VH-VL binders against Large ribosomal subunit protein uL30 (rpl30). Designs and how they scored, part 5

Target 1, 158 residues: Large ribosomal subunit protein uL30 (rpl30), of Saccharolobus islandicus (c3nh88)
Amino acid sequence: MVELLGIIRIRGWAKAPWYINETLEMLRLRYNFNTMMYPKTSQILGMLNKVSPYVTWGEIDPDTLKLLIIKRLETAKGDKVSDSYVKEVLKIENIDTMVKQLYEGKIYLHKLDQYFKLPIRLHPPKGGFKGSVKRPYKNKGEFGYRGDKINELMRRMM

## First folded at step 19 (VH-VL; from b169 with light chain Q55Y S93E)

Design b177
Fold by OpenDDE, fold request of step 21:
Structure b177 (fold): chain C 158 residues (1-158), chain A 119 residues (1-119), chain B 107 residues (1-107)
Amino acid sequence: as target 1 above (158 residues)
Amino acid sequence: QVQLVESGGGVVQPGRSLRLSCTASGFTFDDYAMHWVRQAPGKGLEWVAAIAYDGSNKWYAESVKGRFTISRDNSKNILFLQMDSLRLEDTAVYYCARDYWEGYYFDYWGQGTLVTFSS
Amino acid sequence: DIQMTQSPSSVSASVGDRVTITCRASQGISDWLAWYQQKPGKAPKLLIYAASDLYSGVPSRFSGSGSGSDFTLTISSLQPEDFATYYCQQANEWPLTFGGGTKVEHK
C-alpha cells in the first residue's frame, strides 16, 4: 500500500519565481486551485517543500479520493467520470476499484492524463479559507503540509 | 465588516484621464485579488480589470487594454484604476470588487463611482 | 471570449412564485459560474458560485444548477425583496464575462 498525497495550489494569481513555476508545472499545479494526487515519495515531498508557499497538501483518504474523482475529475472529453468510463479506459470494474488500485500502487493518477483532464480544478473552499493564505498551515495559515486535514479542505472545495 | 468605497468618479472630457480609487477595510486587503467592474447606465455588468494580491499580475478587458491601468497600494489598502484616453463608451458606474479567494467570483462590491462625460 | 446569454431578459412574477432564470455559455465552462443579484442603485450581490454553491448568508430559496454550458438559477418561492435584476457570470477563463441580466418584476 502506498500513501497518497492530495495537493492543492492555493495561490496562483501572483507571479512566482521561475524555479518555483518550474516545479509547480512539473506537479501539474500551474494555476490556482489546480489539484493533483501523487504517491508520497521523497522526491514529491522535496518538490512540495520547495513550493510550499503556493500549495497545501496532506494525506488524502480513500473516501475523499473517491469523492474527488466523482465530483471533480473529468474525462478527456470533459464529462463526469463514471464506473462505465473507468471500465472502458482502464479496464477497471468501477471507481471503487480504481481508488483501491491507486492506493495499491497499481495505477497512478498523474499517469492517466490521456484518459482524464489533469490537473483537477477545485473551487474556493466553502466558507473561505480559515487562515491566512500567506502563512503556513501550522501557524494559523493555509499553505504547506496539513496532514489529514487536506481532506476537509478538499471536500469544501468540491 | 468588509467595506469597499470607490471614489474619483465625475464628469470628464473625452480623451482626458481619470483615476479611480477604492478604499478597502474590514479585511486583510493584501490577501485578496481585486477587480474593477463597470456598468453603463441601464446596461449590464462588464468586467474591466483584475489584479493579484501583490500587484504582480494584472488582467484587462480588451475594451480597456492599453488605456486603463489597475494598481494597488497594499500599505494603504487602496485599489486604483488609472483611466487614460477616456471614451464616451467608458461612461459607467465603476465598482471595485473583491475576488473570492482567487476563485474568479466577486463576493464583495463597493457602491460604485460614476464616470460621465461633458458635452 | 465566452459569451453568456441569459433568458428571459425579464420575467413578471408574484410573491410565492417559482422563478427560473437560465444562462447559456458559448462554450463549456464546467461549473465555473456565478449568479448575482442587483437592485436599482445598488451594487451586485453574490448569490451562487461554482454553479450551485450558495454563498454565505444567501437565503436557501435561491439555488443554482447546471454544468457545461447550460445553467439555471431558481427562486423556489419569490419574496418581496427578490424583485431585482440577476446576472450570471462565467469564472472559467479570462476575460470574465457576464450575462445580459434578467429583471424579475412584479406581475
Scores: ipSAE 0.930, ipTM 0.961, lowest interface PAE 0.5, mean pLDDT 96
Fold by ESMFold2, fold request of step 21:
Structure b177 (fold): chain C 158 residues (1-158), chain A 119 residues (1-119), chain B 107 residues (1-107)
Amino acid sequence: as target 1 above (158 residues)
Amino acid sequence: QVQLVESGGGVVQPGRSLRLSCTASGFTFDDYAMHWVRQAPGKGLEWVAAIAYDGSNKWYAESVKGRFTISRDNSKNILFLQMDSLRLEDTAVYYCARDYWEGYYFDYWGQGTLVTFSS
Amino acid sequence: DIQMTQSPSSVSASVGDRVTITCRASQGISDWLAWYQQKPGKAPKLLIYAASDLYSGVPSRFSGSGSGSDFTLTISSLQPEDFATYYCQQANEWPLTFGGGTKVEHK
């Protein structure tokens, strides 16, 4: 079983240095509130640390990932994802099985852009951000690693 | 509480320039992107311009590109709109508006300042 | 540019009535839509964002629905303070654009 990182860009309108923007583009986080899920690897963690002032991330749980797929993920044509779509294009039973296979490392969402519109675009969080987006989560802010708190933030942004 | 107060409107001649100001209070001004939105008398709303919280990026409606410049002074909590080459079509109440966390929604508005012409 | 078309342009209604206002986008905007209320001589106020999310402090009699290109604002039981003009606004892409407005007037 693998851990999946959910990653949200939270500072997008202000200019960033070109080398930061290059890494954000490799992560597919070009615009604010772009959201991607990647397996937790040393490479991904290294990239996240480099761009940490512009993103927040943490370990996404299966229930939140399922909700994200149902509410915000779109097919390549812009439709909402359904069990029948998953059966048709991935040849798997349903969204629950899709989530299971993502956590088993049998499929990778970031490699499925022929079937899904990526990145995912979220709304600003209901109730707003609780700290400054210009400070780390650890220091009364919002950016950087937030562990399992990424799940409540994502739910407020759907 | 959040307050936005526009000033600098008035009666001008076509082709002249005017600078609008919006003074912000009750929130951390440099955490928020800001907009100008205008409304011609008896008409609907038209978005004019936007600026990032640090002033580093700006966006304009096509009708004002090249003539209007949005700017901000975060040390004084003031948003500006420099309006050059004014035309009769620019007649409107101009509102300062706060962006909801870079979401493209306008959660707080000032009461507006009127720009009109003597011809 | 995305054109936003509101209907009707005016509604005559009484206190207690259910009022429905529609907004149509010229292309799909998913749920990137806001509703604003504007009273005469006053600035607009945000009611609803993300098509259906109620902004803080807005009474629950206001609700929004729709996705794609067709959207609805509903006032479940009109109150005296609800007589105003209502605007939709797409938040999908630059330039941000508004509908033409719907004036809700006392019958």
Scores: ipSAE 0.667, ipTM 0.887, lowest interface PAE 1.7, mean pLDDT 93
Fold by OpenDDE, fold request of step 21:
Structure b177 (fold): chain C 158 residues (1-158), chain A 119 residues (1-119), chain B 107 residues (1-107)
Amino acid sequence: as target 1 above (158 residues)
Amino acid sequence: QVQLVESGGGVVQPGRSLRLSCTASGFTFDDYAMHWVRQAPGKGLEWVAAIAYDGSNKWYAESVKGRFTISRDNSKNILFLQMDSLRLEDTAVYYCARDYWEGYYFDYWGQGTLVTFSS
Amino acid sequence: DIQMTQSPSSVSASVGDRVTITCRASQGISDWLAWYQQKPGKAPKLLIYAASDLYSGVPSRFSGSGSGSDFTLTISSLQPEDFATYYCQQANEWPLTFGGGTKVEHK
């Protein structure tokens, strides 16, 4: 099984240093509220730590991932993702199976940009952010690692 | 509790300059991007300018680009709009508005300040 | 620039009526749309964002729907305080643009 991280850029309007922007771009997080999913690797974690003030991330669970796909992921044409679409382009029976295969490491979302519009775009969280976007999550803030709490945030941003 | 209060509007002559201010209170000012939006008398809303939370990035409507400058003083919780080379078509109530967490939505507005021109 | 077209420009209604206002974008904006209410001499107030999300404190009689290019604001049962001008606004890209507005008036 593969550990999957959900990553959200939570601050995108300010000009960041070029080396930060470069990393953000590599992660497909060029703009605010851009959202991606990646396997949890040392390389990804290194990148995230580098751009920590601009993003928040954590372990995304299957239910949230499914919801993200259904509600916010778009096809290459800009349509909502359906079971039939997944079957068509990925030869996977349905979205549930897609989610399963993502966690099995059989497919990777970041490699499916020919079929889906990536990154995913989320909205500001319903009710707003609970802490300061200028502070780490673990210090009454919003950026950086937040573990499984990424799921409730994502749900509020869908 | 969130409050935005515009000031600086008035009657001006074409070609002159005017500086609008917006004083913010009731929230952490430097957590939010801010906007100016204007409304000509009896007309609709027109976005004018936006500024990032730290002032490092700015956006302008084409109609004011090169003439207007948006800025902010986070130490004083004030948003500014420097309006140079004013034109008759700039006649409007100018609102400052808070961006809803950089979502491009305006969740709080000031009461507005009117800019008009002498006859 | 994205052009936002509202329809109708004005609507006459009575208290209790169901009121529907339409907003069309010149290009696809997904669900990056907001609705505002403005009363004479007052600043606009945010009603709906993300096309269908009700902003905090806004009565539930207001609702938004649509995606892509066509959007709708619905007031399920018009109240006396709802007579105002309503604007849609696209939040998809710079420059941010508003619709021309729809005035909801008394019959």
Scores: ipSAE 0.930, ipTM 0.961, lowest interface PAE 0.5, mean pLDDT 96
Fold by ESMFold2, fold request of step 21:
Structure b177 (fold): chain C 158 residues (1-158), chain A 119 residues (1-119), chain B 107 residues (1-107)
Amino acid sequence: as target 1 above (158 residues)
Amino acid sequence: QVQLVESGGGVVQPGRSLRLSCTASGFTFDDYAMHWVRQAPGKGLEWVAAIAYDGSNKWYAESVKGRFTISRDNSKNILFLQMDSLRLEDTAVYYCARDYWEGYYFDYWGQGTLVTFSS
Amino acid sequence: DIQMTQSPSSVSASVGDRVTITCRASQGISDWLAWYQQKPGKAPKLLIYAASDLYSGVPSRFSGSGSGSDFTLTISSLQPEDFATYYCQQANEWPLTFGGGTKVEHK
């Protein structure tokens, strides 16, 4: 069983230094509200620390991940993902099974870009951000690590 | 309470320059990207320009590129539109508009300032 | 550039009528679409974003639907304050573009 980090870019219009942009591109977070899910590793956490002012992240739960797949994940052609599609291209029963296998580490979403359009693009959050996107989440802002609060934010952005 | 107040419109001759201002209050101005949107009398809406919250990136409609410059002074909470080489087709009410969290939606608008021409 | 086409250009309606306005994009824009209301001599107001999400303070008689290229704004029971011009706007890519507008007028 693995922990999955959900990562959202929340500042995209302002210029960033080239080395920050290189790391954001490696994470597939080129444009604002691009989002990706990666296994929680020290390598990913190191990259997130470098780009912290531009992103927010936390541990995504299975219910939120399922909603992301249903509402926002698209096939490579831009269609919505269905149980039928998952059966056809991944040879697994349904989206619930896809979610389980992601948490078991049997498949990795970032390695499935032949079947899915990545990164995921979210809307701005319903009700807006509650703090400044230029301040850390831990200090009345929005950027950086937010733990399980990433799930509430993602649900408002679908 | 969010307020956007445009100023600087008027009657000018073609080929001249004009600078529009938009004074913002009731929100943290430098957290938001801003836009100019115009509307010719009796016509529809046309997006003109956008600027990042820190002024570091700017975008323009093709019809104004090279002639108009969007800018902002975050210390005074003012958005600007410098309009050079004005043409008759630039006749419009010009609105400043706030971007909804870099989502490309316009959630607050000023009341507009009119730019028109005399010959 | 993405062209946005609204239909009809004008609607004559009475208070209490159900009014439907359509907007078509020249290419797929998923659900990246907003609707605005503008009364004469006033600035536009945001009604709906993300194709179907009501902006704060907008009455529930307004609803949006659609995805891809075809979108609809519906006013379930027209009120006197709803006589206005309505614009759609795509938020998918630069340059941001608007439909030509639909004027809702009293009969």
Scores: ipSAE 0.654, ipTM 0.881, lowest interface PAE 1.7, mean pLDDT 93

## First folded at step 20 (VH-VL)

Design b183 (from b169 with light chain S93E)
Fold by OpenDDE, look of step 20:
Structure b183 (fold): chain C 158 residues (1-158), chain A 119 residues (1-119), chain B 107 residues (1-107)
Amino acid sequence: as target 1 above (158 residues)
Amino acid sequence: QVQLVESGGGVVQPGRSLRLSCTASGFTFDDYAMHWVRQAPGKGLEWVAAIAYDGSNKWYAESVKGRFTISRDNSKNILFLQMDSLRLEDTAVYYCARDYWEGYYFDYWGQGTLVTFSS
Amino acid sequence: DIQMTQSPSSVSASVGDRVTITCRASQGISDWLAWYQQKPGKAPKLLIYAASDLQSGVPSRFSGSGSGSDFTLTISSLQPEDFATYYCQQANEWPLTFGGGTKVEHK
């Protein structure tokens, strides 16, 4: 089983250094409130630490991931993702199976850009951010690692 | 409570310059991107300019590009709009507005300051 | 630029009426759409963002729906304080643009 990280860019309007932007682009987080899923690897974690002030991330759970796919993921044509679409393009029975295979490491979301519009775009969280976006999550802020709390935030941004 | 108070409006002559100010209070000013939005008398709303929280990035409507400059002083909690080469069509109430966490929505507005022209 | 077209430009209604305002975008904007209320002589007020999310403090009689290019603001039961001009605004891309407005007036 693969641990999946949900990553959200939470600051995007301010100019960032080119080397930061390069990493953000590699993560497909070019704009504010872009979100992506990646397996938890040393490489990904290294990248996240580099761009920490601009993003927040944590372990995304299957229920949240499913909800994200249903509510915010778009097909290449811009439509909502359906079970029938998943079956058509991925030869997977339904979205639930898609989620399962993501955690099994059988498929990777970042490799499916021919079928889906990536990154996923989110809205600012309902009720706003609880802390400052200029501070780390661990210090009454919003950026950086927040563990399983990424799920609550992501749900407020769908 | 969040408050935005515009000032600097008045009567000007075409071709002249005017600087508007917006004083913010009740929130962490440098956490938020800010906007200027204007409304001609009896007309609708028109977005004018936006600025990132640290002033490092700016956006302008085509109608004001090259003439207007948005800026901010985070140490004083003030947003500015420098208006140069003013035209009659710039007649409007100018509102400063806070961006809802860079979501492109305006969650708080000032009461506006009127800019008009002398005949 | 994305053009936002509101309809109707004005509507006469009575207290208790259901009022529906439409906003159409010249291109698809997904759900990046906001609604604002502006009373005479006052600044606009955010009602709805993300097409359907109610801003804090806004009465539940206000609701937003739609995605893509067509959007609707609905006031389920018009109250005396709801007589105002309403504007839609696309938040999809620069430059940000507003609809022409819809004035809700007393019948």
Scores: ipSAE 0.921, ipTM 0.957, lowest interface PAE 0.5, mean pLDDT 96
Fold by OpenDDE, fold request of step 21:
Structure b183 (fold): chain C 158 residues (1-158), chain A 119 residues (1-119), chain B 107 residues (1-107)
Amino acid sequence: as target 1 above (158 residues)
Amino acid sequence: QVQLVESGGGVVQPGRSLRLSCTASGFTFDDYAMHWVRQAPGKGLEWVAAIAYDGSNKWYAESVKGRFTISRDNSKNILFLQMDSLRLEDTAVYYCARDYWEGYYFDYWGQGTLVTFSS
Amino acid sequence: DIQMTQSPSSVSASVGDRVTITCRASQGISDWLAWYQQKPGKAPKLLIYAASDLQSGVPSRFSGSGSGSDFTLTISSLQPEDFATYYCQQANEWPLTFGGGTKVEHK
């Protein structure tokens, strides 16, 4: 099984140093509320730590991932993703199977940009951020690693 | 408890300058991007300018670009709009508005300040 | 720039009526749309964001729907305090743009 991280850019309007922007671009997090999913690797974690003031991330669970796909992921044409679409382009029976295969490491979302519009774009969270966006999550803030709490945030941003 | 209070509006002559202020309270000012939105008498709403939380980035409507400057003093919780080379078509009530966490939504507005021109 | 077109420009209604206002974007904006209410001499008030999310404190009789280019604001049962002008606004890209407004007035 593959560990999957959900990553959200939460600070996007302010100018960032070029080396930060470069990393954000590599992660497909060019704009605020851009959201991506990547396997948890040392390389990804290194990148995230580098740009931590601009993003928040954690372990995304299957239910949240499914919701993300259904509610916010768009096809290459800009339509909502359906079971039939997944079957058509990925030869996967349905979205549930897609989610399963993502966690099995059989497919990777970041490699499916020919079929889906990436990154995903979320809205600001319902009820707003609970802490300061200028502070780490672990210090009454919002940026950086937040573990499984990323799921609650993502759900509020869908 | 969020409050935005505009000031600085008045009657001006064409070609002159005017500086509007917006004093914010009831929230962490430097957590939020801010906007100016204006409304000509009897007309609709027009976005004017936006500024990032730290002032490092700014956006302007084409109609005011090169003439208006948005800025902020986070130490004083004040948003500014410097309006130079004013034109008759700039006649409007000017609102400052808070951006909802950089989501491009205006969740709080001031009461507005009127800018008009002398006959 | 994205042009936002509201329809109708004005609507006459009575208390208790169902009121529907439409907003069309010149291009697809997904669900990046907000609705505002403005009463005479007052600043606009955010009602709906993200096309359908109700702003805190806004009565449930207000609802938003739509995605892509066509959006709708619905007041299920018009109340006396709802007579006002309503604006849609796209939040998809710079420059931010508003619809022309819809005035809801007494029949």
Scores: ipSAE 0.928, ipTM 0.960, lowest interface PAE 0.5, mean pLDDT 96
Fold by ESMFold2, last read:
Structure b183 (fold): chain C 158 residues (1-158), chain A 119 residues (1-119), chain B 107 residues (1-107)
Amino acid sequence: as target 1 above (158 residues)
Amino acid sequence: QVQLVESGGGVVQPGRSLRLSCTASGFTFDDYAMHWVRQAPGKGLEWVAAIAYDGSNKWYAESVKGRFTISRDNSKNILFLQMDSLRLEDTAVYYCARDYWEGYYFDYWGQGTLVTFSS
Amino acid sequence: DIQMTQSPSSVSASVGDRVTITCRASQGISDWLAWYQQKPGKAPKLLIYAASDLQSGVPSRFSGSGSGSDFTLTISSLQPEDFATYYCQQANEWPLTFGGGTKVEHK
């Protein structure tokens, strides 16, 4: 089973330095509330530490990932993702199986942009952010690593 | 507790300039993007301009681009709209509005300030 | 630019009525839509964002629905304080645009 990082850009209107923007573009996080899931690797963590003031991330659980697929992920044409679409383009039975294979490392969502519209775009969180987006999560703010609390935040942003 | 108070409206001649101000209180002003939205008398709402929380990026409606400049002074909690080359079609009540966490929604509005014209 | 078309332009209603107003976007905007209430001489007030999320302090008789291009604001049982003009606004992309408004007035 692989760990998947859910990553949300939370500061998008203010200008960032060009070298930060290059890393955000590599992560597919060009605009605010763009959201991606990547396997937890040293390369991804290094990129996240570099862009930390502009993003928040943590380990996404399978239930939250399934909800993101159902509620926010779109086909390349902009339609809702269905079990029949997943069967047609990925040759797997349904969305539940898609989630399982993502956690088994058999498929990678970030490599499926020919079939899905990526990145995922979320709303601002219901109830707002609880702290400043200009401070780290660990210090009364919102940016950076938040562990499994990424799941609660994502659910408020769907 | 959140308050937005606009000022600087008045009667002007076409082609002249005005600067509108919006004083903010009751929240951390530099955490929020801000907007100007206008409403001609008896008509609907029109978005005018937006500015990032640190002032580094700005957006304008096409009808005002090149004539209006949005700015902010975060040390004084003031949002500005500099309106140059004013036209009769700019007649409106101008509202400042707070953006909901860069989500493009206007969660708090000021009372508005009226800009009108005389010959 | 995304054009927002509201219907109807006006509705006459009585206290207790169910009132429905609609908003159509000229292209798909997913659920990036807000509803505002404006009473005469006052600033607009945010009611609903993200098509269906109720702003804090807004009564539960207000609800929003829709996705894509077609959206609805519903007042389940009209109260005297609900006579106002209602505007939709797309939050999908610059420039931000509003519908023309729907005036809910006393029958």
Scores: ipSAE 0.662, ipTM 0.883, lowest interface PAE 1.7, mean pLDDT 93
Fold by ESMFold2, fold request of step 21:
Structure b183 (fold): chain C 158 residues (1-158), chain A 119 residues (1-119), chain B 107 residues (1-107)
Amino acid sequence: as target 1 above (158 residues)
Amino acid sequence: QVQLVESGGGVVQPGRSLRLSCTASGFTFDDYAMHWVRQAPGKGLEWVAAIAYDGSNKWYAESVKGRFTISRDNSKNILFLQMDSLRLEDTAVYYCARDYWEGYYFDYWGQGTLVTFSS
Amino acid sequence: DIQMTQSPSSVSASVGDRVTITCRASQGISDWLAWYQQKPGKAPKLLIYAASDLQSGVPSRFSGSGSGSDFTLTISSLQPEDFATYYCQQANEWPLTFGGGTKVEHK
């Protein structure tokens, strides 16, 4: 099964160096709370290391991904994603099957932007951030790798 | 407790300048983007300007662009609005407002400071 | 710019009444909407953000609903302290814009 990284931009209004902005644009994280899911590869991890002060990431679980699809992902026209839409455009039975195929590596969400509006835009987290967005997650902050705790954060931002 | 206290309002002549201040306390000021929002007497609310937490980016309403400058001094926890080339239509109570984590919502407001004109 | 249209402009109501205020955006804004309460002589206070999320310390009699371009603020049982003017605000894009306000007055 493929590990999927959920990646959220959490600092967006302050200027960043041009080379940081180029990498954020390649990840489709141009604006604050833009959110993308990518397979865990050395290339993605290298990009995340470069832009670490501006993003947080971790391994998204299937339940959180399903909620994200239902609550925040939109069709190309801006409608909510439904089982019937997934059946129509991906030729699969439903959203549960879509989630399964994403984890099997049979489809990749970042390659489906003709059918879905990407990136996903999240709200700021309910209850606010628990630490400083200017410090790493592991040092009383919010940015960088947070492992499976990305799922708790995403649920507060939906 | 979060507090925002505006000052610097008053009676001014058209074409003159005025500098508003907003002193912040009860939170880490340089973690937050800030706004100015105004309300003309008997009228609704109008967003005026915004500034990033480190002052590196600024945004303005079209009605004030080129005349007003938002700025901040993070060492003193003060937000500023420099208002140049003042016009009668700038008459309003000016509020300092904190942005909710760059989400475009105003979670805390000051009491406001009134800017009016003499002839 | 996104225009925000509130209706009604005023509501005459009694304590205990259910009050409904509507807000319409000139284009779709998903759920990027806030509601504020402003009492006479006071600054606005955030009630609701993200169309339906209640700000900390706001009584549960306040609720928000809607998505896209049509939104509603409901006060389930009006209290004496709820007589005020209410504003919606879109948080979708610059410039941030407010509705014209709805004044809730004692009948």
Scores: ipSAE 0.674, ipTM 0.886, lowest interface PAE 1.7, mean pLDDT 93

